VHH binders against q9m2c9. Designs and how they scored, part 9

Target 1, 358 residues: q9m2c9
Amino acid sequence: MACIVEDPQRAGQSNETQIALISGVPDDISKSCLARVPREYHMAMKCVSRRWRDFVCSDEMCDYRNEFNLAESWIYALCRDISGGVFLHMLNPFSSRRSWKRINDYPYIPMREGMGFAVLGKRLFVLGGCGWLEDATDEIYCYDAAMNTWFDVVPPLSTKRCYFACETLDGKIIAIGGLGLNPNAKRTWDIYDPLTRTCKSCSDVNIVPEMEDSFVMDGRIYIRGGVGGSSTAVYSASSGIWERMDDDMASGWRGPAVVVAGDLYVLDQTFGAKLTMWCKDTRMWIHIGKLSQLVMKQPCRLVSIGNSIFVIGKDCSTVVIDVENVRKNKMNGVMVCSSIPKTWDDDIDVISCKSVAI

## First folded at step 22 (VHH)

Design a151
Fold by ESMFold2, look of step 22:
Structure a151 (fold): chain B 358 residues (1-358), chain A 122 residues (1-122)
Amino acid sequence: as target 1 above (358 residues)
Amino acid sequence: QVQLQESGGGLVQPGGSLRLSCAASGFTFSNYEMSWVRQAPGEGREWVSAISGSGGSTYYADSVKGRFTIARDNVKNTLYLLMDSLKSDDTAVYYCARSTYKWGFMYMFDIWGQGTQVTVSS
């Protein structure tokens, strides 16, 4: 996660007088103190001085917090309103007043479907997509969650695509399959790295069209696609090798998936909302519990923070499930649930959810 | 008060050359990294090139590397883009922009020019 990036604002301000971060304290000690401040106060810290703003928004602070296990994950939901407009909602799950907040002042994202959503460090990427009169695009939008600002220019994908699998692995974003003007787009994938300005395009005849879902587990990307989700595959980004998914494992992948500390959980939304877990040791799916559709609105997306699964449905209605005992003991454990109310905004569909740790 | 004004665009034959200029006013020009960004009709913005405040470091998109040269004159407060071996794919509106932040090849800009049209045809 650590990178050295030229900062033109700081480089271009050679004539400005520098003020110590904390009066009477060496800057390296000050940085250690500031990096330990809870994330909910980082916005206020940006208002203290330009030096504080630069540090709070820096990769250095994010790297320090990750190194010392101080990072706090917030949840970001890629949403679409009834008019087709695309935007982000954000949730601080550690706040005493947990509520979803819409992120404003973002670039105008055209009406699009089938976009990818991925996280790289403190940054969120919205990739590709298509519309009614618009073919697939290679455009990428990037939001920096520490700065709370969108980048103005982001290098595009090498292949225009929509309805594709999109995941982050080993510091790179992998965009796999999907649809586009080029009929071969469904058999390709992009390996996207904005730091090196590389975007490699690869192909494999085994990639199926119409990707439906994906997750990352144990350094591999799991893909479900084909006609009605009938096909599965496993991609190892480090080697570029495609493998078969375990048939027993695949049989239970009947809805959105999330990984909690190396264990796979799936929410089957077909007849209500039933949460199951894949037990590696016994090679069977274990029933965890059922969530009423009256408690949350379908369809749902899953994201995890620690041992908590956030089930996020229509209008961002949210149920939080603690699976610590199930995860550690591989047993039919006890679920601990809480709820976060839906947004009060217009009819909103949640396309994808990711967490960003800062 | 802070302004960027591009000039030098026009119609050029494939294989031809063109020089774009960007006049800066209202700020200490030499303190800021500057970029050229282009936008073809119906497409997103594409970063083209950047140059450090002193002029000591230059950066180029792969699509233009070896064909375009960025330069600056800190006495005249002017940014330049020297474009050689032009292709039809280079047709776009070219913007001069003042960088505030970058991460890899992703940029944030606070000041933009109005743009100058470059058309490479026939």
Scores: ipSAE 0.602, ipTM 0.838, lowest interface PAE 1.1, mean pLDDT 82
Fold by ESMFold2, fold request of step 23:
Structure a151 (fold): chain B 358 residues (1-358), chain A 122 residues (1-122)
Amino acid sequence: as target 1 above (358 residues)
Amino acid sequence: QVQLQESGGGLVQPGGSLRLSCAASGFTFSNYEMSWVRQAPGEGREWVSAISGSGGSTYYADSVKGRFTIARDNVKNTLYLLMDSLKSDDTAVYYCARSTYKWGFMYMFDIWGQGTQVTVSS
């Protein structure tokens, strides 16, 4: 159920008199009640009135839900179809019949490769990339998951990039390295903040010059580069410096990584697919279990929600691993996992996946 | 019936001036913040300027600040953009747009004009 109506909205304007959110109920009480409604019903709420739509889409509602631990994470997959068109699929992991749904309200994003994908609050950003016989771009597209629509104007990156690492840290999007017209792009990064119109471009000889993979853990961005050796680096946004990654930690980073409840998990696909976890206290990688390769096509993307890892492959075919269950088992055999069917859209490549909590 | 119609574009020499107009019809013009947005060939859209419904607050992109002036006439339902000290990189199609939402420097608009071409030749 979706509400697509064309109503005038007064950006930056105030009303002198407003209709009550719920007749006979003070607005403060009404807002607390509405903020507790499960996310699956938020689209329908936007159809009730302009005031309901404004509140459902507001930072006030999102802040309330976060403060009271009501936020619900949905998964968004950045996808490319057979025509080269770029679009989003969305998954509500709490639905009784979990299935991927295509978001059909998007700007036409031309055929692009090597794009960044990042989340900042309730908003998804598609950054940069390069086209067929086209140079890298600094263009950014932004989807607001609460409003269920794309922004019409989004400030660009300061540096045109493709095939770069892209992560969110401290309320900012960090675009690191990659390819562009500047030969030194591999040693630069952009700190992108749409709220302040700042997009600082930095350089440092110590960053990992050949980007391959990244993750965020404990307020730091971890980067793996080096097709020839898996060199690694760690970035702290608070200091703006790059440090060398712990050698023992780096040695087990042999596949896509995800953080679950502060613990680093890696799907090591060297000889089959096995899930490993980094133990900070012992400084060792622990074997958790094997994932059947017959079920999962490569390459895979990983997203965590709660204690579950979502392994997302071609056509959005998805396997869900409950890490709490496997951590309690002493046996390290094939993990028992649930599946989510592939999309109805055939021949879909999954570029990147992120979760958005609202 | 809701419409925005731009006019006043044309060919201008560097350092020259131009005045764009946007006639609004079919809605209560004074209730809405209005913006000018431009798009150069092969580039993305760039927000240029905005003005509150009353006309009391004006906003400008850094690239045009001090050179462009936005104004509105709520009696004539007309939005204006006075462009001075024009540069070659001001060459673009300029659109009049009605604002619906913004977050930081990101904008959503529900109504757009057809656009008017401004060309600054060197």
Scores: ipSAE 0.616, ipTM 0.849, lowest interface PAE 1.1, mean pLDDT 82
Fold by OpenDDE, fold request of step 23:
Structure a151 (fold): chain B 358 residues (1-358), chain A 122 residues (1-122)
Amino acid sequence: as target 1 above (358 residues)
Amino acid sequence: QVQLQESGGGLVQPGGSLRLSCAASGFTFSNYEMSWVRQAPGEGREWVSAISGSGGSTYYADSVKGRFTIARDNVKNTLYLLMDSLKSDDTAVYYCARSTYKWGFMYMFDIWGQGTQVTVSS
């Protein structure tokens, strides 16, 4: 609950007849009605009145939409252009005309690499990173998707990090490993808990340096790093301990990973683009299919919404895979996919992709 | 254009007092919570104090509680920080920032001033 520090004195200001959200309608009903408006119109709604704006931008709006099962997931891609500029692109996958849109730039996202990208609620976080001439940083930027606004966050990261794993688990942001001037940073992880207002730093020898990829599955965080991605570890929130990942599972983790309905999928980009699935029962990797290189440009990132995997490559070239259909139609290894065409002429690299539900 | 401009920084002896000012322009000043944030050399940014839009509520970091007083004049669109009993550890660049909201332990800022240097030295 984002405690909007309600100025307690606003409680004592006189019965100025708070103009109803909707004339002649109780506010609770009005809020319920407003919450049912599709996400694509939320920007327009913010222009109606200050009260509408405040409500649409509130966590309360998100709560209503979640309660009503009306939350819509949009995809956000952290991108880098040829100049080294960092920016966000957004895709509404529910639109009849699927097109990527560039979000207004935060004026001061420096040209950095190795940034963490995390989502918590309606908020996206860009964390840390390093530049060619800059060591690891501790800066945090937040994009509020409902407000469509960038923010600087204080306090900064407790540890300066670049090329680290960043995941969300149980309402917390977890920053793991990475590079920095402090050699100990490589074997450390931080837990940021907005609910308890705490930041905890811990060390574990099982944390691998130079993080390449991470994912969350069944309440555990999986990380891959080291030279050539040869080292893996698993964190259990219940025990607070890092353990070695299963060798059979680790052997097939050869690219971007995504979890769909509890199952792990990996896009192996070594020889083309092969989608594989980890079978928990047999403890084997299963080949699902191959993607045509004509429809996507490597390197690709993965994000899931429902039963669909979005494969997002260079210039935000996007392929959508329905996992259920692919499982049912095991026809000769060819996956039936839909594609979203490239909208920009600029050479854009996709750093990371996340979905935000509002 | 939205702008914040700090002033009043300088050199002061330990135990001394200093008054910082921040002039705001380009937005309805009274509608926003305002904060002071400082950054010491080689350190990260630290939240110092905040004041509600109406001025009715004030908040302080533990490190400055009882020594610093935040105030605002909404008619003049000015934010103030009165700093008493200054210590060497208070040496930093002090920034005025527009605070949109607090999320957990994190303060979210969308507009910053250029900062003013405060040096506490014997």
Scores: ipSAE 0.681, ipTM 0.873, lowest interface PAE 0.5, mean pLDDT 88

Design a151
Fold by ESMFold2, fold request of step 23:
Structure a151 (fold): chain B 358 residues (1-358), chain A 122 residues (1-122)
Amino acid sequence: as target 1 above (358 residues)
Amino acid sequence: QVQLQESGGGLVQPGGSLRLSCAASGFTFSNYEMSWVRQAPGEGREWVSAISGSGGSTYYADSVKGRFTIARDNVKNTLYLLMDSLKSDDTAVYYCARSTYKWGFMYMFDIWGQGTQVTVSS
């Protein structure tokens, strides 16, 4: 079964009769040249020809850019307005005039709550959730960041879920726990591998039924759940086994988390906005700095690009924290901050944020 | 305006046959792979069958292979699903869908019809 596979018997003939990507240049060299164009110009490249559009939008181009360390990470924030509409904002953090841009070509899902948000390569997936007029859903939507287009995805999740942990690990989407029409959903997880058609449903008595937060570090999914975040667990991909989280590590996980170059950072929002870092060797949380509540309105989400942590609050107001010095001189690093203005849209909650490298 | 409109659903006894049609308008029909997707009550969407833009290649889910036949008429811009040897578990709403591409085993659909009900009961 294939919808994008060329007829093998005709592929060579079709390829040989096509117009060259660049006049007088072999196509393999042309692709190397096109793949090196900065991402901000990729939209313009799609207007040159159908062959250029197909290449710019392809997995081949994305894979080439990643292989040769040419990929550029842009930030995508999944947002909800006061009407309950769900949409994306996008930020190119490397442009000279950094500003959030709204992406308006996506399905409207009024009052949708508890959705999963995951990234695989150039694709952002919005999974499950529940609405005012419906229970939990198994629906999957995909935003293809190279095509700049939303799609409905089939097959759906194997289990209808909302308020669940959703992460990518080893090229797979893993949906854990949550609420659904199936009473057992809260103690199950599904491993979804779109490339091998592996949809594996698993269960474990130790899974916390209501998820609050998760992050991925060193091939493991860390999960916090239960009443007031009282329960933690760790899923190890290599063994397929659930383990207990280090009690000292868990004690400092009191807000959104992000991993920068293998180091865990948490924005503790219990009493203000305090950035901390987990030091694995000493098993201690290191205080990095405190952010003014005038700058940071909750709820906040974190995403990293290089040595920069982007703290994204209400209305997409953003503080950029450079932790290079902290990483190089742990315990005594200097926190360097800058800010990016909020979007024109008011009263927007950021549900989740991810980066997509293309 | 891009539209897909299904028809031909109804009530049929087990072992019976139906033919579904999907009228397409507002786009160059022959340029797109088309699919049938079904959804039984309380269940997720299940891909059923696909046909290439030219009609030269057809694909079927294992659950319907040998019983269902997909076809298209690129002059009339119409997609068909011929269903034979119908079973009770074929009961579902059947949708006509336009595919932009497939990634692994994930079908990426941008346009859907409103669906037509097929009920197999005795």
Scores: ipSAE 0.482, ipTM 0.823, lowest interface PAE 1.9, mean pLDDT 81
Fold by OpenDDE, look of step 22:
Structure a151 (fold): chain B 358 residues (1-358), chain A 122 residues (1-122)
Amino acid sequence: as target 1 above (358 residues)
Amino acid sequence: QVQLQESGGGLVQPGGSLRLSCAASGFTFSNYEMSWVRQAPGEGREWVSAISGSGGSTYYADSVKGRFTIARDNVKNTLYLLMDSLKSDDTAVYYCARSTYKWGFMYMFDIWGQGTQVTVSS
């Protein structure tokens, strides 16, 4: 469900003789045509006219592209440099010249840690966080991937949070647990629903403190936290209840997790970098393969597009794993992967990675 | 350079009135929706009111409906907030902001002023 973002600028469009999007072509056809243009050219399209800009940046554009199965997923990484500055980096994985690009600086989020990172539609949200000398915050920032612009969001988070789990589920942003001055925040979660225009705050004793990792699978949110990541919980949106995670499943969750085509993969970074998969049928973790430490620098984050897992480490060193190929070609435990070379300066830590489809 | 500058804040008694102004520069003022946002001490930012680029549409938070009036002068590149029947709860720093999008109950802004202090006290 596309979050209805009302563009306040649209309300004032006087009956100015709306110049056709494309001369001599009905607007509906024009829109259909424009929607078929590859994402890499959308920036150029915005330079054609104001009306083109508005359309390209609209949710309507996304709707057309989704309808036509033309949506392209790009990877976005929230990163921190040696100065403590937070930056957003972007990767087009389908480009012939696969390279990471710094897309925008965060001058107004200086040196924050423990931020939530969520995607809803074509928008990325950076939520909360804390500073070295500052307690948890409630600030929300939004990056619109179509507009290539940052926004401040009001109202802020209902609860100030740092080092909390942040996920999207059923068109909602869910902020879970974390640290802050409010002792109750550790056992609370907030549900932000743009459709109903509501924020619901809930509490559950099963919420683990000090969130380390989270993922969404089969309509449930899985969280890991506590000392050494020893505590896990599962949230079902249907029931609104947190439950204990299966012990067998929890035992193998020893690193960043990603869901691909309904299957859970974990990069175990305890001894090297091992990709493991949770088998639902056998209730066992299966070793898929090992990644060479030469091609990636820990710590790593995971993001999936289609059947591919992107392992993104320090300096945005990236390894791409085709899960289907790896499953089929278990050649001697070595995973066939491709790497994206480093194109920029050293000493970048990847905080979180998400994909946005436009 | 894009800039917003608020003025008109001050101390007022309950039931009193104030007029805030925001001077805009560095962009085509009439093309953008503008908003007032306030922040009370110890509280988060609260959206107060918005006005369309043309001035034809106005929006208000429930907390200020019937008491506050938003207006703009596109010739002067100025945003106004007329505040009547002020209450103690209206005490806050008031910010002028350029609005771009509304996402549900969330408003998105890309430019802010420095704010002006409004204090309602007996």
Scores: ipSAE 0.594, ipTM 0.832, lowest interface PAE 0.5, mean pLDDT 87
Fold by OpenDDE, fold request of step 23:
Structure a151 (fold): chain B 358 residues (1-358), chain A 122 residues (1-122)
Amino acid sequence: as target 1 above (358 residues)
Amino acid sequence: QVQLQESGGGLVQPGGSLRLSCAASGFTFSNYEMSWVRQAPGEGREWVSAISGSGGSTYYADSVKGRFTIARDNVKNTLYLLMDSLKSDDTAVYYCARSTYKWGFMYMFDIWGQGTQVTVSS
């Protein structure tokens, strides 16, 4: 995990007699202790003191938690309401009372469509998009999950984009294709590298213009777009080249996709909602099961945590599918599914879902 | 309510000088790094300068380094930008912003002013 080097210049070590994090305890031990507190209590921890707040909100906190294997993944859904308003919902899947919560809105997030949604570390990024009366934008908003705060990001995207693919690969945010004022934007991708503090723009004729879906698997970015999702391409970071996707694999990519421990799952929505898995060995799509429309309303998005796939539909209706047995070739196993009841009365469309581990 | 209000913009000739001010309210001003960000017509937002909460550290974009000076008065809750040797390329709306942290090449801001127009023209 590429630790984005916080600009060391903020360590203004004011010689202020650094009030101990915990009275009578060395800071290193205190930090270790604080890092072991479950994520659900981090908000309360921030209320103890400024120093606690700063630590809890720091990347250092994440580093400790990762080191201790205590990182907890929560699900974040970028949503749109009937008014066109965009907002973020959060789900703690480990809670006994699994319920979606609306995150405080950034007051100025315009009603946009075609936004990119990316996660890097503890931060969520909302990128680009277009408004009803506005062309594609280059604006970037960041939500820090630890701080529970929205930020504007400067500089903006190098290229104004909407309906583009946005993925994170090797600590970089990659914006691919899309629509915009620049007719060439559809065949370009941008690589944002926070470590090198660089943005690189590239072009490739194999990039599909209008993006419908994307995923990352085995160090490659897969994109689907075009008319009816008929066009696919694969980017290899090692070669820097876009290639054609395997035809057999592409043929089964008929809905939202998610990767679980290196395996590709797709919710095929052509005839209902069928969860399918790509078998690399046989080069075939395997049917795993059908989801009832009674439990989930389309359109759906997928996100994975561990061996579980979260199917998130309209109004944030959520079905959790454990695919551990599928992975173990124990096909005779009962797929354990659990449902998270609808918590919202409002008509909400889920644009994109990501998980953030803290 | 947290608020930032810029002032001091205007029309100036190339080589001229301007002083921008930003009045802050609704938060402990001295606890936050403050920045100036500008947006030229048809261009994206560009970070210009930042100053630490204490005022002890200042940062500048290469494009303005040596010409602009950022300052703050924590007693008056005011941020300043002294702009000298102004160029046509400095024409932009200038925004005061509360900065929280820098992440790589990205600056993060949570509060913005309304902006003040600076026009450099002969």
Scores: ipSAE 0.118, ipTM 0.596, lowest interface PAE 1.8, mean pLDDT 86

